# Designs tried in a protein design chat: VH-VL binders against Probable low-salt glycan biosynthesis epimerase Agl13 (agl13). Part 9

Target 1, 156 residues: Probable low-salt glycan biosynthesis epimerase Agl13 (agl13), of Haloferax volcanii (d4gu69)
Amino acid sequence: MPNIHDVEVRDLQVNADQRGHLVEVFRSDWDEYEIDPEMSYYSMTYPGVVRAWHRHLEGQIDHFVCPKGRITVGIYDDREDSPTQGELDTFVIGEHNQQVIRIPGDCWHGFKAIGDEPSLLINYPTNLYDYEDPDEERIPYDDDRIPYDWNAEIHG

## First folded at step 23 (VH-VL; from T1 with light chain V35A)

Design Z3
Fold by ESMFold2, fold request of step 25:
Structure Z3 (fold): chain C 156 residues (1-156), chain A 122 residues (1-122), chain B 109 residues (1-109)
Amino acid sequence: as target 1 above (156 residues)
Amino acid sequence: QITLKESGPTLVKPTQTLTLTCTFSGFSLSTSGVGVGWLRQPPGKALEWLALIYWDDDERYSPSLKSRLTISKDTSKNQVVLKMTNIDPVDTATYYCAHRGKPGYKGVFDYWGQGTLVTVSS
Amino acid sequence: QSALTQPASVSGSPGQSITISCTATSSDVGVYRYASWYQQHPGKAPKLMIFKVSDRPSGISNRFSGSKSGNTASLTISGLQAEDEADYYCSSYTSRNTVFGGGTKLTVL
C-alpha cells in the first residue's frame, strides 16, 4: 500500500498466448485514471541512469508504466497541506511486475532504470505539455532536502 | 576551512524584533546543494531548529515558529540573516548558525558557529 | 510533543560500551528514515558524530557507531573514555522540518 496521499497503484493484467502478450495500460473506467490523460510520451533510459526529481504545480497527474526493462519509481511528498507530508514511496515496476503508478504531479518524483537492459517508460499525464511555459520544476537527484539515495547499494 | 560566526544583540526587550547575522567563510551559498540554518538552545534545554536557506533561495521554517521568522542571504557578503519578531522571555537561548548540504551527507549540520547568547529581559 | 524520544541520562565506566536510544513517535514512523547524532560538551557547539543512521564524518572515531531497528535508532560508544562525557542529541528530518531529541547526558564514572 502507498504511503503518500493520492498515490495509487494498479496491477496490470498480462494476457499471454503462444505469440507473446498484450497488456492494457489505460482505460477511462479505471479509478487510477479518474482524470483522463491528455497526452502520452515514452522514454528509453540506459541502465543505472536516474531521472529525478521533477514536479508539476498546475495540477498534472502522471501515470507511469514500464513495459520493457525495470525501473524504481520514487515519489516524495513535499506538499504543504498534505496529511502525508514527508512520506516516501518507492515501486519497482517493469516486465516482471507490470503496474501503473498514479503520481500526484506536485509530489517530487522520478525513476531510476535498474537491471542490465534499457527501460521503456510510458507516461500518460493529464495535462498537455506547454512549450511556451512548461510546468516543471527540478532539483538534483541527490539534493539534501529529500531523504532518499537513488544509488544506495543493494544487498541480498 | 569552513567557519561560521553569529553576531547581533545580546540583550533584547520583549516585543522587539531580534536580528541575527551569520558571517561565514570557506564555502559559497551559490554552490549547488549548500544551505545555512539557524538553531537555538535555551539554557539547559534541547536544540531546536529554526530556519534554513538553500543555494537556490528555497527557505524552510520550523512549523511552530514560521509566522515569526524570516531568513535571508547576501551571497556577495557571505552572510545569512535571521529575523524573529515579537520576542518574549521564552526566546532566551544560545543561537547558532550552521552549514548544511555537504555532498553525500543528508539533512545534517556538519559545521557550527560558536553560538551567541541572546537574553530577553522582563 | 517531541517527535524523538531519548533517555534523559546514561552512565558507564571507562572501557565499557554504552548505547543511547532514539525512538520516533508513531506519527513520525513513515518519515524517520535518516537518523543523525550530535555530541555537545558544556559551553560548546554541537559536533556531528553520525549521519544517515550509521555513517561517520571524517575524523570521528570508530568507537562511535550508529544503527537502526524499526522506529529506534541507536548510538553505541565502545571503549568509553572520559572525554566522551557530554550531551548527545539524535536528529532526523524531512524536506520541511528538522527535529531533535531531548538529549541524553552521558556520565563517565
Scores: ipSAE 0.753, ipTM 0.905, lowest interface PAE 1.1, mean pLDDT 92
Fold by ESMFold2, fold request of step 25:
Structure Z3 (fold): chain C 156 residues (1-156), chain A 122 residues (1-122), chain B 109 residues (1-109)
Amino acid sequence: as target 1 above (156 residues)
Amino acid sequence: QITLKESGPTLVKPTQTLTLTCTFSGFSLSTSGVGVGWLRQPPGKALEWLALIYWDDDERYSPSLKSRLTISKDTSKNQVVLKMTNIDPVDTATYYCAHRGKPGYKGVFDYWGQGTLVTVSS
Amino acid sequence: QSALTQPASVSGSPGQSITISCTATSSDVGVYRYASWYQQHPGKAPKLMIFKVSDRPSGISNRFSGSKSGNTASLTISGLQAEDEADYYCSSYTSRNTVFGGGTKLTVL
């Protein structure tokens, strides 16, 4: 399914019963978490808001899950030495399609909250955030260089 | 409103370095998303992209010509400069500079200079 | 890298519709998603006619339309006029490259 080298996707099992549901989102024995996460954080994002484009240059791998709401994850491969340079991956994940997306941090990446409710993103990155010298590059979500439109009209 | 104009030598000898200057008005190369590119067109032949420089100093070069090209900007002078080393007669072409990054116009050159013909002696 | 292939020439009579194709491989530099088209009259700089496959810049006649199917983008000119006689180039890009087709000479008969 993924076009980009080292992008991986794992379907998450939703364990439902009369009380609700439980979903495991990280296990150290899953191949997508071959490199152990060092931290986790979450964000709540209002519908229609885009948080992109981000890149990490010191080997960080991100693991995105969306247990509530719905997001489009976008990943663009601008890596000079990649066999998939110039490729784009998009994934729609959320409560109704629960997956973890493994993202090589040196690809441009981000997400857009879609649907009618705020979306909960949880990330499990493999590097600690360095508050004195953050490993993060940013370009605008609508930057000319990336041939992707987060706000493109969706047709049924 | 937006204008670009190419300037530089019209006749160049083989092995020299070609230096072309794009002087522009009606926009700032400090504006987020904006870029200026260089292109060329040999007489009777297709357009060829050479290089781009963006507002955030990012430089991109045609893969086949990267080793011969340098692009730079002087935002305070509204200028972008292209240098091409080791000129050869095959480099005879009309050279254009062009604007990129108009909001909503992703990935295109929407304003062009009139071009300058550079002839390389054989 | 991939190449954008256009026919060398196309012709039509005034009032007719004509279509110019631009074809790339499935691993191309974004032609499937975003293609653009430029018109160039002799001695003039190129002029942007279509971007993002089918979007038209302000001031461009609605006789010019763009579309795609698979790895082929198309420029259609309806109601052909003498002034449409020119060279037409398709273009596409990635974050690291911009490519142009070889150009199509349109002759109005």
Scores: ipSAE 0.505, ipTM 0.849, lowest interface PAE 2.3, mean pLDDT 91
Fold by ESMFold2, look of step 23:
Structure Z3 (fold): chain C 156 residues (1-156), chain A 122 residues (1-122), chain B 109 residues (1-109)
Amino acid sequence: as target 1 above (156 residues)
Amino acid sequence: QITLKESGPTLVKPTQTLTLTCTFSGFSLSTSGVGVGWLRQPPGKALEWLALIYWDDDERYSPSLKSRLTISKDTSKNQVVLKMTNIDPVDTATYYCAHRGKPGYKGVFDYWGQGTLVTVSS
Amino acid sequence: QSALTQPASVSGSPGQSITISCTATSSDVGVYRYASWYQQHPGKAPKLMIFKVSDRPSGISNRFSGSKSGNTASLTISGLQAEDEADYYCSSYTSRNTVFGGGTKLTVL
């Protein structure tokens, strides 16, 4: 279960047969999509690359899926009045563990592509992108303020 | 060589505003990731963090003291200033300024000033 | 009123090992993730000894090591020397706050 208020996770059903598989990633009757997406985009990210930290201050909610490859999703709650201020959530998702992650946009968030192949991220945000005045704040992925290390050594 | 030095009054009367200046060398507060913080230590008691200002003008304050504190910087003079209002005898302490944000170091103060004792008269 | 609890004192003889604990309150366990440790001799500013639970700054003796298990971080000093006699503070942080333990006085007998 997520540590951060309003972060949600749904396991996605992989419907496999002799031809391959199909995964539904959005349905309007899922609780995680209570506020309908306004758009969708995807990115391909090379192994080892970090795309973080981002946040949105105009009410955007993000929905991350990773149908190809593998990513670590990181979410940090810097919201001043949050009951979970200072909490961190991390999730490993991808073709081996297909989930949708609902991310409150005003938390710092991002992901790192892990493994040895590029990772496909699809997002279903609830706000349209405003090309003239984007609702996106950024700080470095290694910023002092967030107690998380994307490149921490892992051992079994 | 990174150095920091605190300056300001050593004796302050109750209700006054305490103004402390941190003058530093060997780094720039314009450098990405860098911050300067203020801390204090009452005689015989534990360290207490007060405030922090970062290179991108982000300011953070101790939640219990936030209403009394203002931190500011003058990057061209290599100075950071702390103001604390409505001084009381319980604010008697050694005050330190300290460097934060060395690459690879997370959330720690790696260089400190020598400290300055501020005594609040009765 | 610290979120981090340390013993008030610890003592050991030269050459021995000692360990100082730092325990987060149950309400703060998931929030204060990275422990750090400072050494302070009388009349001097604190000196950073350990950060990110177990990392040592350059120039810090490997006699000082850090670890964490559950909600408790530990500083271990091996091969105890007279110069190690000092106060030791644990610390941790969030994006909006930095907290210190109450301090532990280490006496070398």
Scores: ipSAE 0.740, ipTM 0.900, lowest interface PAE 1.1, mean pLDDT 93
Fold by ESMFold2, fold request of step 25:
Structure Z3 (fold): chain C 156 residues (1-156), chain A 122 residues (1-122), chain B 109 residues (1-109)
Amino acid sequence: as target 1 above (156 residues)
Amino acid sequence: QITLKESGPTLVKPTQTLTLTCTFSGFSLSTSGVGVGWLRQPPGKALEWLALIYWDDDERYSPSLKSRLTISKDTSKNQVVLKMTNIDPVDTATYYCAHRGKPGYKGVFDYWGQGTLVTVSS
Amino acid sequence: QSALTQPASVSGSPGQSITISCTATSSDVGVYRYASWYQQHPGKAPKLMIFKVSDRPSGISNRFSGSKSGNTASLTISGLQAEDEADYYCSSYTSRNTVFGGGTKLTVL
């Protein structure tokens, strides 16, 4: 279970057969999507690449899905009045562990592509991207303020 | 080489505003990731963090002292200033400024000033 | 009150190993995940000895090591020397707060 207030996780049903599999990733009647997405985008990220830290201050909620490859999703609660200020959530999601992660946009968030293949992330944000005045703040992925190391060694 | 030095009054009266200046060299506060913090240590007591200011103008304050503190920077002078309002005898302490944000050093103060003792008259 | 608890004092003889503990309170478990340690000799500014639980800054003797188990971080000093006699503070942080333990006075007998 998530440590951060308003972070939610839904296990996705993988409907497999001899042809492959089908996964529903968005339904408007799921609690994690109570506020409907306004758009969707995807990215392909090379192994080892980090895309973090981002946040949105105008109420955007993100919904991350990783149907191909594998990512570590990181979320850090820097919200001033949050009951969970200072908490960190990490999730490893991908083709072999399919989940949708609901991310309050005003938490710092991002992901790292892990494993040895590119990772496909699909996002369903609840706000349109405004190209003339983007609602996006960024700090470096290794910024001092967040007690998390995307590149910490992993022993297998 | 990174150096920091605290300056300001050594004796202050209750209710006054304490203003301390940190003058530093060997780094720029405009460099991504870098911050400068203020800390204090009452005689014979533990260290206490007061405030931080980062390269991107982000300011952070100790929750218990936030209403009394203001931190600011002048990057062109290599200075960071701390103001603490409504000074009281319990604020008697050695005040330090310190460097933060060395790559890979997560949340630590790796270079400190020598400290300046501020005594609040009773 | 400090979120980090340290013993008030510890002592050891030259050549021995000693461990100083630093325990987060139950209500702060999970938010203070990186421990750091500072050494402070009388009249001097603190000196960073350990960060990120177990990492050692350049120039710090390998006699100093850090570890963590659950909500308790530990500083271990092996091969005690007279110059190790000092106060030791643990510290941790969130994006909005930095906290210190109450300090531990190490006496080398």
Scores: ipSAE 0.755, ipTM 0.907, lowest interface PAE 1.2, mean pLDDT 93

